# Designs tried in a protein design chat: miniprotein binders against Hydroxyethylthiazole kinase (thiM). Part 18

Target 1, 273 residues: Hydroxyethylthiazole kinase (thiM), of Natranaerobius thermophilus (b2a1a8)
Amino acid sequence: MSTFNSNFKLGTYLTQVRQENPLVHAITNYVTMNDCANITLAAGASPAMCESRDEVSDFVPLAKALYINIGTINQEHKDSIYLAAEKASELEIPIVLDPVGAVAIKSRLDLVKDLLTNYNVSCIKGNNAEIKCLAGRKGHGKGMDSLDLGEDIQMVNSELSEKYNTMVLATGKTDLITKGNITVKVSNGTPLLGRITGSGCMLGILISAFIGASDNDWEAGIAATVSMGVVGEMAEESISSSTDLGSFRVKIFDHMAALTSKELQERGNVSEL
Key: E = the ipSAE of ESMFold2; O = the ipSAE of OpenDDE; V2 = 0.75 times the mean of E and O plus 0.25 times the DockQ between their complexes.

## First folded at step 9 (miniprotein)

Design m6 (at its last look DockQ between E and O 0.91; V2 from the best seeds 0.00; counts 0 for: pae E 2.8 > 1.5)
Fold by ESMFold2, look of step 9:
Structure m6 (fold): chain B 273 residues (1-273), chain A 85 residues (1-85)
Amino acid sequence: as target 1 above (273 residues)
Amino acid sequence: SELEKKLDEAEQKIDELESKLEEAKENPDNPELEEILLEVIFLFMEIWQLRYELENGDPELKEKLRELRKRIIELLKRLLEAKSE
């Protein structure tokens, strides 16, 4: 298990993304495509949607990371996910998994567990309910679990991280990211991120871009999480009222594109639990 | 017919980008290759969206879309190789 190094420089990971311009292979749905594409471009990476079963095995080797979002899934998507995950694991291309809907839909839960069991998943990202459900605990599905920042979700994260040899991000009021038995708290962000659609997919593909540009997936994943939170804070500062949700969404992309490594380092709010 | 026109325009764009890549490889420069890459990425996303417009459409147009996607994937491969070997 790796230990958190509190001396790491968050800004270097953003610089690496912009220098490397990593291609991120995304298997997602039409609903999340625009948000995923735009935040990836804003960060300095390149998004590519490819989910055809006769194309994915040829496409994965071109990418630096594979992002899998199972929000709206059909049989062709399932076939493509397995083919892509197998190829990515063979080539040691990092996989980031977003288990949307797994709390409510058993077939999605089974797919997520199957992927975690059979392939090299670098990071799984979900809210408290999704993470607890994966660990075999009852997901309450209410805001109370999303506000659980304490030892319960930290222990669940550690169980999943050790069981599947993966980094676990539990999103909430603060974000808890765990590898092995080490958990980092990211306190950046704003409640307004929960008032728009797409913030979850934006975070997932940002993690993919940062991990794909770096040799240190742990610190890169933390830096991506901090970046999304900082950009949310900057977007909130740029609007006149909390009802300006359309402007808030637009400002997220503007601030991601303009974010400097210095600003990321200065505004980042990270602590080890 | 509007969908057929969009596919013809995409094919023309692919031809142009293939030619630009061959010229850029002759005299490579980072801004030139990066600009071509961005154009290819946007074209790939546009073609991705056309899949949904053709979902229940003419099988001949669906096949043309598949062939164009194969060409773009190959173009991406060539571009990435030129960028980093």
Scores: ipSAE 0.457, ipTM 0.789, lowest interface PAE 2.7, mean pLDDT 85
Fold by OpenDDE base, look of step 9:
Structure m6 (fold): chain B 273 residues (1-273), chain A 85 residues (1-85)
Amino acid sequence: as target 1 above (273 residues)
Amino acid sequence: SELEKKLDEAEQKIDELESKLEEAKENPDNPELEEILLEVIFLFMEIWQLRYELENGDPELKEKLRELRKRIIELLKRLLEAKSE
């Protein structure tokens, strides 16, 4: 029986983000940079996209969290990622990692595994296919809704979490967040989030903001995941047609900016498995 | 060129923000620091975006951009320090 754990203080973590206004260092792809910045600002945090190899080591100490998205991999980005991850780990700055494209590209998979092995990654966020691939399963799938190949994603999450001592978020119709043997299910969001560019990247940087503002990575990561889902629901409720994707995208920022701790707490649907 | 103009505008904005920060440092609880922070963050994004536009550009403009990137990082550092006091 999924006990609705009313005990998650989701609203507190949103309040903390806004009070702390944490600087979030992001190394991400140019396609999502603007939306990642906007959602970070809307949440009450401060984005910074410093990815230069010559500057990144000096910049890392300024931030409360490091978000790494491997969507654009060239040699300069790879070098910057390693320099940033090394410095962040040295300073115990939390790292959130998005393994985008790891299913299809071996070099990306190898990079992600190397990061998880050698640096302090607080959270890895990916779709079911990416998570399964990282756990050594043969992944066949496109998109956020990877066809469930019949393997229990919860088990895979636990294996991955234990192996790398990290929180694992597997995104889908429902999101599963795992630390060790503990898994929670987040039942917020809308399919419309999969129809806009960068929703996964926005979630990743939000997790970074929430974790950066808190001493509890587990609850902060859950609260961030719920926040993105709730804002997606609210945005869907505020558009006239399910085809109004442009309006939906704009409404995500509007609702993130307007989201109250009370609304987050009341609309959050989290259950322990 | 359009890129040169953008770089000049960015330089001017950095100069203005540096001046604003010096004026605001006298009061760490000054709400102006948050406003300055937002302006710095937006300018930071603008300067970083110019990197892509200059990837194959004039070496002189690239050097100017590098200098501006250094300045905005230092400005952000000073601003964050001022907010923490």
Scores: ipSAE 0.239, ipTM 0.676, lowest interface PAE 2.5, mean pLDDT 89
ESMFold2 (binder alone), look of step 9: mean pLDDT 76; pTM 0.701
ESMFold2, look of step 11: ipSAE 0.440; ipTM 0.782
ESMFold2 (binder alone), look of step 11: mean pLDDT 77; pTM 0.708
OpenDDE base, look of step 11: ipSAE 0.223; ipTM 0.663

Design m7 (from m1 with E4K K5E E11K E18K K62E R69E R76E; at its last look DockQ between E and O 0.79; V2 from the best seeds 0.00; counts 0 for: pae E 4.0 > 1.5, pTM E .627 < .8)
Fold by OpenDDE base, look of step 9:
Structure m7 (fold): chain B 273 residues (1-273), chain A 83 residues (1-83)
Amino acid sequence: as target 1 above (273 residues)
Amino acid sequence: SELKEKLDEAKQKIDELKSKLEEAKKGDPELEEILLEVIFLFMEIWQLRYELKGDNPELKEELRELRKEIIELLKELLEAKSE
């Protein structure tokens, strides 16, 4: 165990997911639904993609967590999100929110802010640009995957976390996770994760699974983030060429399914800032 | 139609899973297996909505009923697993 990880119980949270098999209710975009489901199953949790306005309120009580991705929004989808978020909040079911596209589309930004203000959002996960945008920073809405490293993202994370009383995960080459004034750095993963579709969505639903299986959202969220990074590293180690992106994607699922609590604990690279 | 066949198959699978659940005992490892099957079937049924083309009210209603049935089955299964 690296001396740096001694304070974080990473493996325990993976064990909890596999023992509890928590049902994760996901309202997400069509593009990532399949991969989100597969990664959830691989982790040992149970995915459910119920987004119908007529059914969502009755379905929410069955789940241990609600994952909301705003990637594909029409009016019906928006209505379902609000219904689900309201019911989840009423029942104190944790919500994980992915603000995808909020940088470029004002209506999405407003939706995310509304959700953060009025409902039980346990975690918001976004890239640096999305997090900065949510924190009121004027950014040029160019590119959903903007690695703009200009402003101290830790400060922005803290501001956002305090404002909405939520955990903030800013994804990048290194991931920063913040609650209040406490920030941890996760130094796991690979650039190859940015070259496949849905890696961010898969991370979001994993966070939901881990949080849903635990009473400690903070440590569970960290463990989920580490898990995605570790399996990315393992998948990269398992391919013959850096261009084998198709194989890499498949290997993510293989390694998530095979990941042991011990491996997660040992390979995790987490430090407090 | 291909969609009608898929809907009929899904209905059959729901009925089979209901039967399995009725035979399963509390705490039986079989409940986990049934849960996985229900989850997979749930996903399949939800994906069928994207195969609906045009105005086919009969198929839409059939799909609605399947969605209702699989949700109820999932509820029953989760209740059984929690006991």
Scores: ipSAE 0.265, ipTM 0.700, lowest interface PAE 2.5, mean pLDDT 88
Fold by ESMFold2, look of step 9:
Structure m7 (fold): chain B 273 residues (1-273), chain A 83 residues (1-83)
Amino acid sequence: as target 1 above (273 residues)
Amino acid sequence: SELKEKLDEAKQKIDELKSKLEEAKKGDPELEEILLEVIFLFMEIWQLRYELKGDNPELKEELRELRKEIIELLKELLEAKSE
């Protein structure tokens, strides 16, 4: 299926984002909206949050990528997501999908499955539990009816990637990115990213910006994932204690804005599985 | 009210940005700076939607009109930038 080219230059994709200044149309949650906007600006792209049912179909054609985060849903948002996804698929504008809460909330899981079935989703990113849940391994209800996190996530990624013709990013201690039967492991990052809100949503919109600026979704998605991890590492190095979480958050934006293509290439820790 | 004041400020900023865009079309300030200002204003107008408390039809209509204006301004700016 997919062929991983180990000779690709991660830094090229960051350069492309800054040269192209792509507009990313985001339908995202209120809690992380400002963080998503600021990380997008820091990377050199332009964010546009537009989720009104009467606006999204006219807005999507202006964008280079559509980012959908389902973390806050009402009927208006749901209608807007379907309308935006339909228009984006019609125009071949890449869609990046973030299934926040799909493990715990059945209606969110159903929405994500509908989107993957009916539209051309370029990338879906979620944690191991979300990815396994989408693959039907384990459902999540109330209490401890739980996912079997011992299953081979690389195999699950490949099943989803093949089934939906999409790139699958499973986030964890290391990140596994799969297209077809090729999986790449990204080992950049820090546990501190899990101790602030919004880091996952920031990653999702960053992937959207990189994909929107490039003609190679696969490598662009990897580069975005590496970039977020590297910036997290640089932010961690800039604080004196792991309890400096406020400073850590601020340093993420500073380092994203200052990150050079050379630094990205040198610090990137990517391997094929 | 505080929200009404923010809406009035947004209207004033839209008018200023329209003037800046017309000057940029005549070969003046760089369109990238105007784009940044429009993006920030777009987000401010978007956020006012969530600050709207309860059913306030008058402010809801003003917000709807501001959203329409800033979307059209963004559209014009992106078209000018791609030339």
Scores: ipSAE 0.299, ipTM 0.691, lowest interface PAE 4.0, mean pLDDT 84
ESMFold2 (binder alone), look of step 9: mean pLDDT 74; pTM 0.646

Design m8 (from j2 with R67Q K68R; at its last look DockQ between E and O 0.03; V2 from the best seeds 0.00; counts 0 for: pae O 14.5 > 1.5, off the site)
Fold by ESMFold2, look of step 9:
Structure m8 (fold): chain B 273 residues (1-273), chain A 83 residues (1-83)
Amino acid sequence: as target 1 above (273 residues)
Amino acid sequence: SELEKKLDEAEQKIDELESKLEEAKKGDPELEEILLEVIFLFMEIWELRLELKGDNPELKEKLRELQRRIIELLKRLLEAKSE
């Protein structure tokens, strides 16, 4: 079983990202590309968005982590995802999976399940609805309404983590990160993160950068999640009103670039459930 | 065409970055700056691929060639940085 070490040095993982400058290979949807690139650079890592099926297998070996965001609707991206995931698993390059659109579209849900079944996925990150849908918690009554039954997401996370041998992050007001039967709650963040586009993509690629720079996926994934939350809090503190969403977005990148390991360590709000 | 002009500009930027890399030494602080420029140019070239609608095979092949060149340039930079 996974264990949480309450004494782990949260800030060490940010330091490792900045020292290692890991290259993160991203196959992402077009809406979030610039946000993904900018947050990766701000954290001290290097993004690379190579999604052509002719090049992905040659590009993956250069990377320290592969981030897959399932938001594309074309066949070439699907082909590229499978080719990249196969190569990354073969080379033991960690894969972080973001199942965008899987709630609404069964073919995307099936793709996510195929990836989790056939490849070594280090982390899958989604909101409560996406995680519940992946676990098969829809289909009572007329569709997605069964996802509102108030199921214990911690138990759903554990089911998925054990089934697919992967770390599961369920995002919400607090973030729940589960590996095996151990769940950690990250209480950092602000509701404003949900009022801008791209925050989910930024979190996913940030997790990829932290995992790619470290030998401890579990603690690195937690540190990335805390970092995004802390930066959101700092950005909120830097604006005059909660309606300043444009300034809030800009401040996320500024604060991520300026965040120190000491600040991360001091501001982190992590507990074991 | 507008896309052809953008591809020509990207090619010129690749030529310039290749020249800068050939002149740079291992441990040269310029390598970090070149790496950032290559990353941003890579993303620019990727965006140009999204503009290609498959109606001109010559432009499609030119774009693929530039993608291969920028990937190789990135590979050389990462090797030079880690040496």
Scores: ipSAE 0.121, ipTM 0.563, lowest interface PAE 5.9, mean pLDDT 83
Fold by OpenDDE base, look of step 9:
Structure m8 (fold): chain B 273 residues (1-273), chain A 83 residues (1-83)
Amino acid sequence: as target 1 above (273 residues)
Amino acid sequence: SELEKKLDEAEQKIDELESKLEEAKKGDPELEEILLEVIFLFMEIWELRLELKGDNPELKEKLRELQRRIIELLKRLLEAKSE
């Protein structure tokens, strides 16, 4: 049991989610919307997928956090994103941003940069390629899953975090979470999370739930990241074959619902870099 | 510049929408139409911000003022709709 876990009160943040039952406002893509809703419910929070331009401004005040995923960008989503982000910022409601596709599509990159510059973004979550791209590194425009080109992601995270005054989560085999010059490594999860749709989106909305239920965005975001990883590990342990991906997906929801604060605390593997 | 022209057009649209709102009555179906126009204009103004390249402080200030005005207009519309 690495002595380093003792400094993070991971279990407390799960308890807070369940006690507060925060409403999480999500503007997200159609592919993962249902799984995002289900994982939010399983964690003990309340999802709301209000993306209507006519309703979003009235809805934002009801939520404890706003999750923005740019995976589906049509005009209506753009309109709703800006309206929601403006209202959330006015009310100091935390925003969690997922820059899906920003590596491949310049208009998405510009949108994400605009959001980071002008609104109350508490956390940006992306893969290494997305984070590097946001930090102004010329990524070779190869797909959303572009392999890490060997630059120190910790340095890039710090640069991005300082530039936009936000927490940066770079997801990978290990997750790196950075605020300013402080970086922690989360060593939970399984490669099977990469074999189902929406694992990154589910993580994003979980971060929103945890942040929405807490006054400490940093520790809450870490606890959310650990939770997704731990649940993935538990789900993998509960399937009969590594090819049982459908069962694995279902088991993620089962284990998120059943996850105890004690289990989260004990299974969490967090280290400061 | 093309951007200055777009900003001037946006300013004119805001003026028009403010006038429409002043003429609208409580519960008027016209409020929904005005709201949609305001939302679209809101997005147009934010998109113009993305087009703003370089250090043009005058254009930045104009854009900020338009952003303020459209937000205020939206707030007033939402208030009028809730009554």
Scores: ipSAE 0.000, ipTM 0.185, lowest interface PAE 14.5, mean pLDDT 87
ESMFold2 (binder alone), look of step 9: mean pLDDT 79; pTM 0.746

## First folded at step 10 (miniprotein)

Design p1 (from m5 with M16Q; at its last look DockQ between E and O 0.02; V2 from the best seeds 0.00; counts 0 for: pae O 14.5 > 1.5, off the site)
Fold by ESMFold2, look of step 10:
Structure p1 (fold): chain B 273 residues (1-273), chain A 83 residues (1-83)
Amino acid sequence: as target 1 above (273 residues)
Amino acid sequence: SPELEEILLELIFLFQEIWQLRYELKGDNPELKEKLREARKKVIELLKKLLEAKEGDPSVEELKKEIDQLKKELDELKQEVES
């Protein structure tokens, strides 16, 4: 069994987040807002949910990263996303995109493509269906290829990464993170993360915090992904039964706050494809 | 900068509190909505001052006084929202 190796210091990125206490500007929906705020605070970063058209251009310059989740969009929200993305690109503040609903809703797909085309997006994070849909793939029947193996997603990730000059994270049973033609597999996590709301939002804003605290977005993005997975594993180990989903949710925040750089390094399960 | 980080956290929570007051505001009250907008803009200005500040500077003490004043104003706004 291959394990994470040598000169990639995952723990360094968590240390940097806690030292830098980066302010992360989030444009996200109310349903996930509390979870996103709490996981950001637990990691040692500072969240700010600022989606007002009147405020976003003034707020972006204060932040180290901009997280955009398109899960709830009205016209004012859409205006705010464009204003914030424009300002972030102007100031070279990294942007992390979460294309929630883009598979089912064409206007959301179009918005994501517009953002990737017109602005410097540091990372796009989505599940396999969202990533394939963004690449113009239509799967068989109700979704994707029945196998949907890492190799298939690896090719799609590389295609998107090259096309948009961005890091692509495809979330699944294992997570595949690609920049250019280099793909890393993160095997940390637990199925319980899929049984609570907000796990995707929490991952997206964690990636934003880690990237915002670092000069190396590639390794920072990997470290954030590993951190979320490790914390999920630790939370699962802390409960008596898989039906303890409320306790599981609370334990995610406890373990993120307590996670040490050493624990992250030891538990990380990363391999290059 | 533990002192500056504490102030940052305080301003972030104020920022969210004011948003929640506006979200919970019922009926059409343009004057109160404007006061809540002004309060959020004041938090943004204080965040900007904080990011320019250095630990131990006299400006940090003045910033704390401005935050205390904003908290008093927020308490008054909470009373108006309740009515």
Scores: ipSAE 0.549, ipTM 0.831, lowest interface PAE 1.9, mean pLDDT 87
Fold by OpenDDE base, look of step 10:
Order: sequence, then C-alpha cells, then structure tokens
Structure p1 (fold): chain B 273 residues (1-273), chain A 83 residues (1-83)
Amino acid sequence: as target 1 above (273 residues)
Amino acid sequence: SPELEEILLELIFLFQEIWQLRYELKGDNPELKEKLREARKKVIELLKKLLEAKEGDPSVEELKKEIDQLKKELDELKQEVES
C-alpha cells in the first residue's frame, strides 16, 4: 500500500510556478528543444533557449534557473555551458543538469563530472545507467534508455548526492530522488513516456521551472517529477490506443496546461524510502 | 580577424585550464578556490572585451597585456595546486 505521504505539498509548488512565471534558461539539445519549451509554457513558466556564447553570460542573470542538457555538444555549445554555469554559480542561480549520453561518451562524462565539481548544481537528473556511470560504476548502457535495473540505485544516488552536494534524480519505472541519505520514491508515470522523444528532457526543464520558482529545491524537484508522471498518466487515459503515441505526446502538453494543484496533490504517489 | 580568433582561442584555453586546476584541487582550500574563481571571472571579462574589440584597435594590445598578466597569475595558481 503506497502510503500517500500527505506531508509533501506538491500542489503548492505548481501554484508557485504559475504565480511566479519563472524564466528558465535552457541550454539543451536540438532534438527535444521545442518540446522542452512547450512543456515549460504549459506548466506556466517561461523558457529561453539562449545558447549563444556571446549572449549567454548576459542572459543568465535574467533567469531563475539554468537547465543544462548535454545531449548535443559541439565546442561552441560546451563553451556556452561553461560560461552559463559560471555566471549562474556566481549569482547562486540553481542549475539542473541532464547527463545525456554520459554512459556512452567519455568526454560527456568528464564534462558532467566537471560541472558537478565546479559549479552550483542543484539537481542532477538521469536514468539509472547514467547515475551509476557518474558514480564510477561500469554500466552497459546501449543508449539513453532507462533499461538498467541493476544495483541498489538508492545507494548510488546517496553516494553521488553526498559527493557533489546535489539532489539526484534517477529516473526509471519508478523515480528515486535523493538528497544525502534521504530518498523518496515517486510512483507516477507510464511506460508510454519512454516511447516518445524527450520525456526525460521535459522532466529536466520542469524541475528547473519548479526549483526556479521556489526556495526549496528538494520539495520543488519532487513536485516537478510528480507533475510529469501525473501528466503522463492523464495523457495515457485520454488516448484511444496504446499506439497513439503522437496523440499521447500532444496530450502531455494539454494535461500539463490543465493540471490543477489539487489534481497534482491527489494523484501524486510519493513515498519515503 | 585571425588575430582576434587567436586571442579567442587563447582565452578559451585559459578558461579550460582554470577549470582543470579547480578539478585537480584536492581537499578544502577555500582560498585557492576563490583565486580560481576570480581568474575565471577575469577570463570572462576579457572575453567580453574581445567581443567589443576591432582588429587593429589599440584595445587589442591592451587586451593582450591583460591576458599575459592573467597567464602569469595562472602559472602561480598552478604551482599552488600542484603543491
């Protein structure tokens, strides 16, 4: 019996996003950029995809959070990430980091480790394989898919969280969010989220929006994670066939836009581990 | 401009070097961390100046002098980190 831990004020954080309308600065990949923007708008936040090396440092101060996704990196993109992360850290603007491809590409792994070491990363979000890889464990990740069900991800999350003093979200069939030795389990979502492009990226930018609108990164990050899962469930409920993936994708935006604080609170399934 | 491009590459390299030094820094040395942070800020400042510079402008020579000074400071920081 998933004990509804009534202690998380999930709905409050959604309300806060909509009230504050935080500007979220995103340096992300070209594959999911549009959907990241759309989900941000649907949530009631403002996306800004400023990745120009010449502009990024001047743009950072305007944002309430910086989302960094390393999915498509060229040298210019890398330079922009460093400039943005430096400025964000200087101004204590929270950074949400998505280590896409770190399992397969050493240069990306090194970049992520460096960002975690040197800058103010409030949250790292990755699949189990990515998180394990960041923690120094050998992962056989063929790709960006969250298929690695292996070792105690809670332990790995805690190790990583303590090492870099950051919140760690390991995404999977169930999501595990860890800060230090505290881990919560989010049991919202649908396998259909894994069948569309960019569901993880959309989650990352949502976390950025929620964290940017709040002073409590921990609870805001949990609320964002729940929101994406709940919206996924609602979208699945609204399609006629499990193969209606295009419709499912569109319904994610519809349901995010229509999501009420009450619905989020009521449908949220969060338990402390 | 080939000259401005070379300066840009140099500044990028310096930025990466500072980053590497911070990564290599073992233990809790807040003073050295702060020095490295200030050095990074200086690189960013110089990058901004470079963006405003025109080829052949006296500002480019001044920029080169500032870069040389920063290199000297980084050499000192490198010695401290390796120590």
Scores: ipSAE 0.000, ipTM 0.176, lowest interface PAE 14.5, mean pLDDT 87
ESMFold2 (binder alone), look of step 10: mean pLDDT 82; pTM 0.779

Design p2 (from m5 with I12T; at its last look DockQ between E and O 0.83; V2 from the best seeds 0.00; counts 0 for: pae O 9.6 > 1.5)
Fold by ESMFold2, look of step 10:
Structure p2 (fold): chain B 273 residues (1-273), chain A 83 residues (1-83)
Amino acid sequence: as target 1 above (273 residues)
Amino acid sequence: SPELEEILLELTFLFMEIWQLRYELKGDNPELKEKLREARKKVIELLKKLLEAKEGDPSVEELKKEIDQLKKELDELKQEVES
């Protein structure tokens, strides 16, 4: 099982991000803008928040990746998402999709399914409940993890990955990343990431930056996920108490900016299932 | 290259700043909204020029001048939005 981890050069993907400085087109909401921008800059990439109906088609060709977070949707926002996704698919620019609110809001679930059906989505990232809901299974989102008895999230990931020809990241206490029938488990991270807002947006746009800088979206997506987890661990080590959540937040950005490819490689905790 | 990377950073911050200014715009002001929209399109065009540019190319010096002009225009727009 350890063959994948020993043969996988995580650090090269961080190096590529810093060498390429990819421009990442983000369609996200106001409340996540600053965190998404700062983690992208810290990693060595360039963020661009562009969600206007009359701008998105012109902007997508400049970007190396398109990040779509479907928070609050109005018709104009929905139009922009479709226009951007259409252009990105035409130009083979990778799309990373974050299905925020799809468990609770049917119109968001329908939008996510429509995007996955009609466009080339490189990665969909969600928690266990969101991923199960997308697969047509009932999940309860209470607590840290939502677990349906008798269903294997690895199996659900594989079903979605095969159905939509996409990489599926299910976030939880450990993160499960699946492409086709191959699943990798990332054990990096800290519960403190769940104690601040914006961690999911930061992970989504970071995945976009890594994928946009690389020819290997599968390994790049894994490296981004490991990077966020490692930075979370380093930030936790830098504070005096788990109540230092403000300091924890700022340390995430400091550690992402300072993270070396060697540190990423050494701290990564990845295994094939 | 370091020079082109610095320019990219400048344009990235300008793009975000105009985004924020558009979001903070109070009241219904179609004329000012249009000015902010046009400023963002200028950044998009400058980004396009930057991504095609080579270090030491004369177009880089023209790009820097256009960025400086856009910064001056942004200062005026900031005063209009704040009032």
Scores: ipSAE 0.589, ipTM 0.854, lowest interface PAE 1.8, mean pLDDT 87
Fold by OpenDDE base, look of step 10:
Structure p2 (fold): chain B 273 residues (1-273), chain A 83 residues (1-83)
Amino acid sequence: as target 1 above (273 residues)
Amino acid sequence: SPELEEILLELTFLFMEIWQLRYELKGDNPELKEKLREARKKVIELLKKLLEAKEGDPSVEELKKEIDQLKKELDELKQEVES
């Protein structure tokens, strides 16, 4: 019996997204952009992928949240990220940052650190390797699967959270969300989410939507993380074979669109550590 | 308001469509790229107007007319991109 910590009003935050229909400004990679848009729409929010250097500063004020994914970086994209982050910080628009590839590419790591240092990032979302790397731990692995050297990811999350005054989501088999010394464990999802492109990016933009629709970034971020996990579980339940990855992907959108606040609340598995 | 929400949704779809057209555009066509960029600027302008609009305000009807015009322009651009 999953100890449903009844203390989190997860369903309320999904309701808020749908009621507010927040415009989410996304600067993201070309590989996952379409799926990020689709999941945002399915959740009841409005995506906008304005990344033009000449337009981004004018667009930022229109959005309730800014999602930054560094998966595709050229100079123009970098310039747009800085302009957007600056304007968002000026207007106190929440920024969600995805440090994808920061483990493998120093220039990306430097960019992420610069963003975290100079702008108001409400949430950073990465895998354990990315989070450890950002916290100054030497990753041994070329891949996203850094060999967990047994270091407590909770401790690393707390260090990173305190250093940059941000919420830290470390994604994995279980997701750990940390603000300061408080950590929540989300035990929703499926390994199938790791077998499709962009599940992490979709999570990032969902967090942006939920945060953008709420005044409580902490609980909204948790609710978004649970939502992605629950939808993943429901999608897995709805496919005929574990190899039906294409169907699984489609079912993520179907289930996100159909997800009720009650289902989110009932299926959510959240525990404080 | 439901009306303003619908307009917002419509504008976001238009924005996505412009982005998709830009993505589908093959080769170096600076003219078409510029037209698409101008179309995006128009969407942003309309979004700004929407943020200032109130339900039942005559400005909403004007906004709808401008959106309809933009849709026509995008249809033309789509034909040019597919061509």
Scores: ipSAE 0.006, ipTM 0.246, lowest interface PAE 9.6, mean pLDDT 87
ESMFold2 (binder alone), look of step 10: mean pLDDT 81; pTM 0.777

